# VH-VL binders against Interferon-induced very large GTPase 1 (GVINP1): the designs that were tried, part 25

Target 1, 242 residues: Interferon-induced very large GTPase 1 (GVINP1), of Homo sapiens (Human) (q7z2y8r1479to1720)
Amino acid sequence: DKRLFVLSILGLQSSGKSTVLNALFGLQFTVSAGKCTQGAYMQLLKVEETFTEELGFDFVLAVDTEGLRAPEHSNKSKDRDNELVTFVIGLANLTLINIFGENPSEMQDILQIVVQAFLRMKQVKIFPSCLFVHQNVGEATATDQTMDGRRRLEQKLDEMAAIAAEQEQCLDVTCFSDVIRFDVNTHVYYFAHLWDGNPPMAPPNPRYSHNVQQLKSRILMTATQESRGNIMKISDVKSRVQ
Key: E = the ipSAE of ESMFold2; O = the ipSAE of OpenDDE; V2 = 0.75 times the mean of E and O plus 0.25 times the DockQ between their complexes.

## First folded at step 10 (VH-VL; framework fv_telazorlimab)

Design d2 (from c5 with light chain S30K; at its last look DockQ between E and O 0.14; V2 from the best seeds 0.00; counts 0 for: pae E 17.5 > 2, placed apart)
Fold by ESMFold2, look of step 10:
Structure d2 (fold): chain C 242 residues (1-242), chain A 121 residues (1-121), chain B 106 residues (1-106)
Amino acid sequence: as target 1 above (242 residues)
Amino acid sequence: QVTLKESGPALVKPTQTLTLTCSFSGFSLSTSGVGVGWIRQPPGKALEWIAHIYWDDDKYYNTALKTRLTISKDTSKNQVVLTMTNMDPVDTATYYCARDRYWGSYAFDIWGQGTLVTVSS
Amino acid sequence: EIVLTQSPATLSLSPGERATLSCRASQSVKYLAWYQQKPGQAPRPWIYDASKRATGIPARFSGSGSGTDYTLTISSLEPEDFAVYYCQQYSSYPYTFGQGTKVEIK
């Protein structure tokens, strides 16, 4: 009876994730205390009753990975991290991938894991969406620098998709858009620094709030589109997790 | 551009405490999955990993050295600090800091230039 | 603790020759890397995950192996390839390095 939209967040720091989550959803949702399951923090956000008909869902499940530390004596620690990311992506309707700075070469590691996970989801015919969020960018309105970053990101994603396709023997995959629905111009969001300068004497950066609202609008649009065909009942989510 | 640089004393007397600072730019230790490690190399000898700190403040130490080591970070200053107590001439080495990406199958991808620490009275 | 043993300790070869460097682990490992180091310089990442070349590394370098036995191959030595190469396991703490293989001219 109740409809759930699952949003996963990868790469955000704990304090920064809480701030962004409150900014994204604080006015329209009641936030419950989060629970940690298998290295993922989950928080249930109840949609206020006045908006449920318009949005097409009743709850949002926010899933945030805390990251995993390799056990001091375990040979399996790095593989477990890949499996956790794959699980979290497979659970979600939409995954936000947080990348620090504008340099796509520094994000190659997380992209490798993410692209592999999405390819595995395609193989089992689960089609989640993703959005990329570049945090800690000094001036998000500098379009020349941003467009260069978008081109480099798209090129890297296509390269990783081709490599993953060869490893998984998926001959029908030649670029990242073959793996999931992706357009570098609409699926990548840049966030300015939270503060203009050094805290505590620096004022908040007004561009940060604007970037948050743009992302929120896209998340809600994605959720509304999925409510027409793909939103799960809460009982279905329990089965999928189990 | 991602860079790391080690700083600290070039000469330390036996029994003194060594403090080394790794200053870095182009990345943040608040990013999930990122860590900074310390590796040393005695003159003409092999590399030895000694300590690690991750974005979530988790810390790992070489078992043989653990009782002498403390690692900490200041995320706002982009610094990692290593302290090693009770220095001995066998600890003479070039000390490197390097970035580790915890996610996936990667190794240390960016290294500092290293700083030579000599332990002699 | 996982001990990595590299062999040979020194390879004396001429440019154009094929070099084969071995790294053997005392226990099975999942993640193994190779680094190149020249005198007075920091180690440079070379191969990770046993077989993947780091960014900018020439195709003449290839890594292979699994479990306890790993190999770095240089198909045709160039003058800039003469250096010391170290293997490293990063499967479990403490991370450990091999003692190095020096590739030198003649």
Scores: ipSAE 0.000, ipTM 0.407, lowest interface PAE 17.5, mean pLDDT 73
Fold by OpenDDE, look of step 10:
Structure d2 (fold): chain C 242 residues (1-242), chain A 121 residues (1-121), chain B 106 residues (1-106)
Amino acid sequence: as target 1 above (242 residues)
Amino acid sequence: QVTLKESGPALVKPTQTLTLTCSFSGFSLSTSGVGVGWIRQPPGKALEWIAHIYWDDDKYYNTALKTRLTISKDTSKNQVVLTMTNMDPVDTATYYCARDRYWGSYAFDIWGQGTLVTVSS
Amino acid sequence: EIVLTQSPATLSLSPGERATLSCRASQSVKYLAWYQQKPGQAPRPWIYDASKRATGIPARFSGSGSGTDYTLTISSLEPEDFAVYYCQQYSSYPYTFGQGTKVEIK
């Protein structure tokens, strides 16, 4: 019965989720500009034996998910996205919330679902972690934009948490950090553009690579911390999914 | 202030096509998560959902009425149009358009006043 | 489609009394709303997401339930509460309404 760290990613359709996962771990999720991932795809990664003791787990399960608000599906019934988000968050030790673009407004509604899902997990004594990945951030305004961006994100998450708390009659929740362990300064990563210039002739952006490495380090740190507590076994995955 | 208003003929002959327009203000159908639905109510009877259109032009229809229905939007005019073919006296009802939100508030939160459509020879 | 059955069809009560309205779904639904309708008027949103009061709705109204069974409760009826109440599911298309419960004065 091997030890398992589960990493998942959520985000809008065509937001670059698979690209991030591939870059993080050298994975081979299908990246296509015109096609949306259907459901959830999982890859089991074996940790090298030399690192299993240090990391505290034997495998990483990477979960690539269908983009939210996918037009290919009749998701306007409201069940699909909610179910997917709940499932993915419930399954994972760590969920990456992927935001693409400079305008997070489109993500606001999705974030409500995410916050609700985390609150539900809290109610059942599941305490997953999350990291936000904000992609396609310009270099020129990176510092100021990131500071303002963090503030806005935090404010929005707190508002959503308050709403969710009221809905779930959780009087002890007033902000998002009451829902999960969250610090906007340490749990939000801003990524540069993937390309330095305009494709197809543009080379890869070195800053993107650096950003990926930073995120990877954070993920591994989180994984190690999780392993010191109650590490998930492969046998537990089935039970958790049910 | 958000408002919706239904417009169209008050009288339609059997077999003719009904065209209703929902004009709205105070919101945009370009906003993510926003939708507009049509609901009808025969006199003294229950409400019946007819059709729905969202900001991304995703459309949904009542299963029983689907073959007769077409819903469209003109975002620039803040209008949603519903067409229903082959009208029958049984289709006599007050027709409402209402705003829906996919995210946040998940129900029809704002309704028009409705327009009575009578199908008669 | 999901069929919503409301009961009773008519509820005759006096002001001050407690009213309990039932809405049962033919299958499990996650999202349920209630609307109030008075004669000659459009329906008004009353409860959404099973238990959330719409803006301006008095505290005497409460919604509860999950799965297939939902309830709208009026703790103490006021004269203005006499109306027809409809439940609606928006968990899946096609959206469907109940047949309504008429709350009338005894």
Scores: ipSAE 0.048, ipTM 0.583, lowest interface PAE 4.8, mean pLDDT 88
ESMFold2 (binder alone), look of step 10: mean pLDDT 93; pTM 0.942

Design d3 (from c5 with heavy chain R101K, light chain S28R S92R; at its last look DockQ between E and O 0.02; V2 from the best seeds 0.00; counts 0 for: pae O 7.8 > 2, placed apart)
Fold by OpenDDE, look of step 10:
Structure d3 (fold): chain C 242 residues (1-242), chain A 121 residues (1-121), chain B 106 residues (1-106)
Amino acid sequence: as target 1 above (242 residues)
Amino acid sequence: QVTLKESGPALVKPTQTLTLTCSFSGFSLSTSGVGVGWIRQPPGKALEWIAHIYWDDDKYYNTALKTRLTISKDTSKNQVVLTMTNMDPVDTATYYCARDKYWGSYAFDIWGQGTLVTVSS
Amino acid sequence: EIVLTQSPATLSLSPGERATLSCRASQRVSYLAWYQQKPGQAPRPWIYDASKRATGIPARFSGSGSGTDYTLTISSLEPEDFAVYYCQQYSRYPYTFGQGTKVEIK
């Protein structure tokens, strides 16, 4: 019965989820625009024996999910996204919330779904972790943008938490940090553009690679911390999925 | 400007088939996420959802009325057609068509003015 | 199908008063809308996604709720607010409406 760390990623359709996941672990999830990922795709990664003791787990289960608010599912199954998010968050030790762009309306909807899912987990005494990945951050005003971005995100998350709390009659929840362990300064990663210029002639942006490495380090740190407390066994996955 | 307009017979005899057409402008059923639904309202009564059709020709029907209903679209004409067989006086109602979309607003955001259909011998 | 039950059937109030309309679902729903309808007119979208006001809807209107219980609140009734309000779920097919609440002038 091997030890398993489950990493999942959520985000809007065509937001670059698979790209991030691939970059993190050298995986080969399909990267395409449009109807590319249906449901959840999982890859089991074996941890090298030399690192299993240090990390505290034997395998990483990477879960790539279909994009949220996919047009092809419009008004067909309105609860689909909610179900998917709840499932994925419930399954994972750590979920990456991938944000691409700054559409306030879309972002708000996604954040609401995510916050509600975490609140539901809290109610059943499941305490998964999350990290936010905000892509396409410009270099010129990176510092100011990141600071402002973090504040805005925190504000939005708190608003969503308050709304969710009211809806669920959770009087003890007033902000997102009451729902889940969260620090906007340490749990949000801003990614540069993947390309330095305009594809197809543009080379890869070295900053993107650096950002990926930073995120990877954080993921591994989180995984190690999780393994010290409550490590999931492969046998437990079945129970958790049900 | 988005508009929808219902057209069809104002009077139908019992057992006959009702055919209603929803003509719309300002949007297309070729657009991903767009749908058109039919809703009816008997005089002085509540609203009842009848049927829905999407850009990809996916169709949904009221469970109680399903056997009597057919919905179709003609994207090129910007029309949705609803047929209802075996009409009964109980089917007397104002019939509305309305637009539904996934992006932005998930509910029926634009409605036609409705057309009154009376079923009488 | 999901049955939506609205209460009260009729709400008689005076201008300036607070109105509270309830919509209860027989099953858990995630997506709920409210429509306003005046006599001789088509329904108008009023609230969507439980708490989002449609375009042009005054701030005195608010929607709240989750799961099976939803509420439309009018903080201070204006003369133009007297109408029938319907709730609708669009979480699952078949889509369903409540029976409506008539807000009338006392």
Scores: ipSAE 0.022, ipTM 0.557, lowest interface PAE 7.8, mean pLDDT 87
Fold by ESMFold2, look of step 10:
Formats: structure tokens, sequence, C-alpha cells
Structure d3 (fold): chain C 242 residues (1-242), chain A 121 residues (1-121), chain B 106 residues (1-106)
């Protein structure tokens, strides 16, 4: 009766994920609706009634994989991180891959994990939707599309796809576009800091608001397309995640 | 003004190791999103990309040459060094260093004048 | 490795004529550039991102194309435009260049 849009957010830092969710939808997370399944923390968020008709769904299931940044995990944690990311990507209508800051080693780590997960989805003929969100980059990078990180991200995705294909012995995969449908110009979004200074006294960053609106429009477009096809009812999602 | 200049030996004997230095000014490899690449051009032939290093020490090599190449940087000296082992007469070329921007859609935007390296007995 | 094939190898034209240079990639690329090179000189950046002119490049030069097929057009050749033009993909390592198209005076 009620329809659910599953939005997964993968990344290294929890504060960046919550900030993006709050900025995009104005939704407050409800701790009482949270549940862990296979190491993913899930929160059910109610869409305000005024938006239900526009969006085509009544609830958002936010799926969070904060555990990817927990260094205290053993070697078994790396295997479970790979399984968790695969599960989260397979569950979602849309996955946001959140990259925070300009630390190349952290970017490399998350890209390795998600590319491997997408390759595994391709092998079982699941074609998930995804968007890349790169937060906390320099103002010039966020405002000048010719100076953004799209080229480098595509190069890294292609590198990781080739490595994963060799490891999985997938002869038909040589680049990331062989793994999933991907357009670096429409699937990648860059954000500066949310504030021009330190909260709560800092005004909102005008560039952040612009990029958030672009991302929101793409998410709504994806959700509308999923509403016509494969968006699940709440009962279906509960069965699938259990 | 942004400039790059290649330096190294003009003549190298076969099997010797070539060391080329790219000295640059007007930018720094401590700046996020900056890299320096090496491109060579045999006399009368097309350009060939050979190696690349970024501000964060990320490195790339032409696959055909990778086992013979080492690239490194010295940020305090504004230098990038390329070492190529086991030189052969087919490696005779003009060697260029050029600036690359990690961020954005730019190609190599500033080139050095090049240095001719001849590999001959 | 992505092979770039330029055509024609040589383009013999007179000043004032339109020149059309082709670059075909063996696989789809997202980033393609053009360079101009004169004898004894380093290559000069000319077009980047398929269609964007580098700083100081005259408007008579335009680039177009996407995917595997790219074109550099010179609307009306000037004497200084006679040179060799190379295309380069910088989408995937190893970066590769085409073999060049020489634009020469007829």
Amino acid sequence: as target 1 above (242 residues)
Amino acid sequence: QVTLKESGPALVKPTQTLTLTCSFSGFSLSTSGVGVGWIRQPPGKALEWIAHIYWDDDKYYNTALKTRLTISKDTSKNQVVLTMTNMDPVDTATYYCARDKYWGSYAFDIWGQGTLVTVSS
Amino acid sequence: EIVLTQSPATLSLSPGERATLSCRASQRVSYLAWYQQKPGQAPRPWIYDASKRATGIPARFSGSGSGTDYTLTISSLEPEDFAVYYCQQYSRYPYTFGQGTKVEIK
C-alpha cells in the first residue's frame, strides 16, 4: 500500500552522509526505526505528505555502511566489508558513493570496494543505479567543471575495473563502462563545504546549495523511473533484507 | 610564468641508464591536482607518452616500458626525475616533460622545449 | 591500449581553404586533445576536451566529436597553420597519440 525508495549511502565518514541526506531531503533520521542486517544500519524515513505525490513513494530507507571506516576490525572485517557493500548495492534503488575530502588514499579505498561490488552485480545480472558524490573539495574544483575530478575518477574506476576483472577472470571487462552503465558527466557531483565557516554561525555555502539541487533533481528523476518499474512496497523490502 | 626544462645527457651508450631531470617554475607539485608527465618523440615519428607523477606521488608508466622506468619527484627542488634502464638505439628521441592537471578536463597544458637523447655506440 | 588513427596522413591545401582532420579511437574515450607541432618545436596544446580551445588559439580552429570519432576543423587556413597536428586520448592509461596529420602548403 505504501511504497519505499531504497537509498544506499556508501562512504568513509558518517557526518558527511547525514549532512547530504539532511540537505537533500530535509529529513531527520529516526533512531527508533534503525535495524542492522548483515552489518548495514538502516533507517526508515517518512516522506512529508506534501511530497508523496511528486516523488511517487511514501518512505525512504536509508542504508548506511559506517563500518567501512572502523580500523579496529580484523582481517575478517575486510571480507565482510566486501560482502556488505555487495549487499547494500544489490538492495538499493540508488546508491550514492560518498567521497569526502581530497585524500587520494581514502578515495582509492572506497573506489576499489565499490567497483568490485559492481562487477559482482554484473555477474549476477543486477544493474544497480549509482551516483558519485565528492564532498569537501576545494572551491575552484566545485565551481569549475573543467577543473573537477571527473577525469581522474573515471581513470581510477577504469583501473579498478581492470584489476577486478583480472581477479575474477572476466574477459569481457576492460573498463568501468563495461561493468555498469556510467556517464561521468551525469553520474558525478562535486560539493564544497556545506558552510563558509564553522557552524552554527556560518552562512550556507551558495555553491553547495546549487550542487545539492542538481543532485536532488537526478535522484528524483531516478526515483520516478523506478516508481514505474521496480520500486518495492515496504513488505517486499522487509522480506528481502531478512 | 610557468616553465619546464629538461636536462640530461645528449648521448647515451646502449645498455646504460638514462637519467632525465625536469626542472620547473611557476607551479609546485605540493599543489593538489598537479602532475608532470614525460613524452618522447623519435626523430620523424609520433609522440609517445612514457610516464607520469602527481603531487600525491601517484605514478603511471607506459606498459611497454614499465620494467625500465622509474619516476620520482623532489618537491623542494621543483624537479621530477625519470630514470630509464637498458637504453637501446630505438630509444633515441626528443624527451619532453609537461604539466598535467589532475582536476578538470585539461590535457598537457605546458611543455618543456625537449632534450634530444641519442643512444649510440 | 587505445589506438588513435588520424586521417589523412597529409593534407595539402592553400591558404584560405578549409581543413578537416580526423581522429578515430579504437575504443570509446571521454577525453581527447589536439596538439600543433612545427619542426624543431615542442607540441603546443591546441584543443582539449574534444572541443575547447586552449588559451590563445584562434576561433578558426574548432574541435568536435565524441566516443570514437573526432574532428579538428580549420575554417580558413592561415600561413601559420601549416604544421603537424596530433590527437591524444587522456582517458585511460597508457595515454596514446595519433600518428599525426601534416597540413602542408599545396
Scores: ipSAE 0.279, ipTM 0.666, lowest interface PAE 4.4, mean pLDDT 76
ESMFold2 (binder alone), look of step 10: mean pLDDT 92; pTM 0.934

Design d4 (from c5 with light chain Y90W; at its last look DockQ between E and O 0.01; V2 from the best seeds 0.00; counts 0 for: pae E 15.5 > 2, placed apart)
Fold by OpenDDE, look of step 10:
Structure d4 (fold): chain C 242 residues (1-242), chain A 121 residues (1-121), chain B 106 residues (1-106)
Amino acid sequence: as target 1 above (242 residues)
Amino acid sequence: QVTLKESGPALVKPTQTLTLTCSFSGFSLSTSGVGVGWIRQPPGKALEWIAHIYWDDDKYYNTALKTRLTISKDTSKNQVVLTMTNMDPVDTATYYCARDRYWGSYAFDIWGQGTLVTVSS
Amino acid sequence: EIVLTQSPATLSLSPGERATLSCRASQSVSYLAWYQQKPGQAPRPWIYDASKRATGIPARFSGSGSGTDYTLTISSLEPEDFAVYYCQQWSSYPYTFGQGTKVEIK
């Protein structure tokens, strides 16, 4: 019975989810512009034997998901996204919340769904982790802009948490950090543009590569920490999915 | 300012087809996440959702009325058209069109004033 | 389809009193809205996403609930609050409304 670390990613359609996963682990998720991924795609990655002792797990299960609120879906039912988010968050040890762009409305919608899902997990005593990946951040993101961005995100998350708490009658929840372990300073990663300039002639942005490495390091650190606690066995995955 | 206005016949005979037009301004049905729905209300009765159309031309219908309904949009004219076949006196109602935003709003946020449609011989 | 049942059908109260309106769903819903309608007028969005007040809605109005049970509360009724209130679910098609609760003056 092998040990398993489950990493999932959530985000809007065409937000670059698959690209991030591919970049992180050299995975081969299909990156197709304009095609909507249906459901969740999973890849099982074997950890090299030399690292299994250090990491504390034998496999990484990477879960790529369909874009949330994808306009290409014929079903615009609100429940679909909720179910998907709940499933993915429930399954994973760590979920990457991928945000593309700076549309406040879109961000808010995603945050509400995510916060609600985590609150539900808390209620059933599941405590997954999450990291936010904010993509397509301009180079001029002065430290100040990043700080302001983090503050805004934290504020929004707290607002969503308060709303969710009221809905679920959770009086002990007043902010997002009450829902899950979260620090806006350490759990939010800003990614540069993938390309330095305008494709197809633009070269890859080295900053993007650097950002990917930083995120990867954080993921591995989180995975190691999780393995020191209650690491999931492959046999447990079935039960958790049910 | 966002506005919607329903237009169509005030009187329809039984078995005839009703055609209603929703003309709107202040927003575009080409905008992602935007939809327009039709809701009706018989006199003194509750609201009933009829049909919905989105920016991507995705369409949804009331299950009980589906076989009688067709919804379409003309984005260039900022219009949504609803057709309902085989009208019956039971279909007498005020018909509303309203805007839906998938993003950020989970309600019909703007409504037309409604148009009363009476089905009578 | 998801059936929304509102209760009571009629609520007779005096100004200043607390009003509690219930909306129950036949199955769990994630998205619920409330509308206010006065005679001869179109419905107006009142509460969306179960607990968010629409623009311009007074603080005396509050929405709560999750799953199958939702509540609209008016802490202290004002004369302008007497109307019919409808709940609506946005979770799945077909979209459905409750039968409405009439808040009337006692």
Scores: ipSAE 0.040, ipTM 0.595, lowest interface PAE 5.3, mean pLDDT 88
Fold by ESMFold2, look of step 10:
Structure d4 (fold): chain C 242 residues (1-242), chain A 121 residues (1-121), chain B 106 residues (1-106)
Amino acid sequence: as target 1 above (242 residues)
Amino acid sequence: QVTLKESGPALVKPTQTLTLTCSFSGFSLSTSGVGVGWIRQPPGKALEWIAHIYWDDDKYYNTALKTRLTISKDTSKNQVVLTMTNMDPVDTATYYCARDRYWGSYAFDIWGQGTLVTVSS
Amino acid sequence: EIVLTQSPATLSLSPGERATLSCRASQSVSYLAWYQQKPGQAPRPWIYDASKRATGIPARFSGSGSGTDYTLTISSLEPEDFAVYYCQQWSSYPYTFGQGTKVEIK
């Protein structure tokens, strides 16, 4: 029985997925051909046998979405985005949420959809993890990881949680930490470069490498915890997707 | 100045439960990304990681020992408590507590002095 | 579980000599550190990220390696360098340590 870790990435183009995973994990896996299911691009990545004991799983299912970053579409497009985000979050062990720039207010519609999806997962007792990745930020923000930027994101998430709780009629939710386990200081990462579906793989910049290593360590720690009985077999994933 | 200190019994009989307390100062488990872990070293042998707990109450246990371990924290008292049940002479070791910074450069950057726990009749 | 095997178990050298300590992992690791421990004392962080010295560690210490093979080198041994050195991985749970290399006076 092979073990599978499901990683969802909201907002990155599927053509750049293997580059992102190589930047995070190096050459620790072999890429299989991807498949698209209702706007979610799925790609199976085999962990090299020399690393399977280290990582605690045999495969990674990378799930990526198309078009989530353009909320100016029609109301039908937003309904599709709601359905897709709920599916992607519900499938994943860990979801990466990509935010453009330093200010989360610039992505309010996407954050609202994401928070609503997590609230729906809580209602059915599914507790996925998430990480926020801010891309194309100022070089100082990417280096110093300022508390002010993290505070602004936390405030926005709490605002969206309160709005979502009222819309979903969940009166026991007043802040984002009521929706999922979240720590703004360990679940938020900053990069000066935009991962526009083709992020850099091995830059010489020490700040980029450090931030990538921190993100990788968190993903690996999450995957290691899941390998203790929560990492699904491939057969289990087929039934869950149905 | 960051310090940690282990306290607990020096002698435990087989089958008894060991309770160790790590008291620390110069940092707080209210700080995001901060944790405290336990490591033991049998006399003349290698170090063995036991467990650790983070500020957000995430807990991790060595799989070989997990069924015997409980770790908890009291953030207001700057303490972390480790409980190990069903002690055996093989558990005789010096027990250390140490600070873990999740995104730091080391797994354990500041260590206590250790406390020797002997398990015998 | 990732097993770290250190060699040699004991390295008997004189002050001024070069010491080379090896740490081999049973599978590839991404995060490896070295600790120094003297008798009756707790381990102290020494090298992190395989090659970077902790604050205050003398330049005569250098670390290298990646994947499964790692090395700690002491270019010219000083009297205070005679101790046990442990490698440790924190790439996968459980975190594991090597069995140590004792560097002692010949």
Scores: ipSAE 0.005, ipTM 0.410, lowest interface PAE 15.5, mean pLDDT 73
ESMFold2 (binder alone), look of step 10: mean pLDDT 92; pTM 0.930

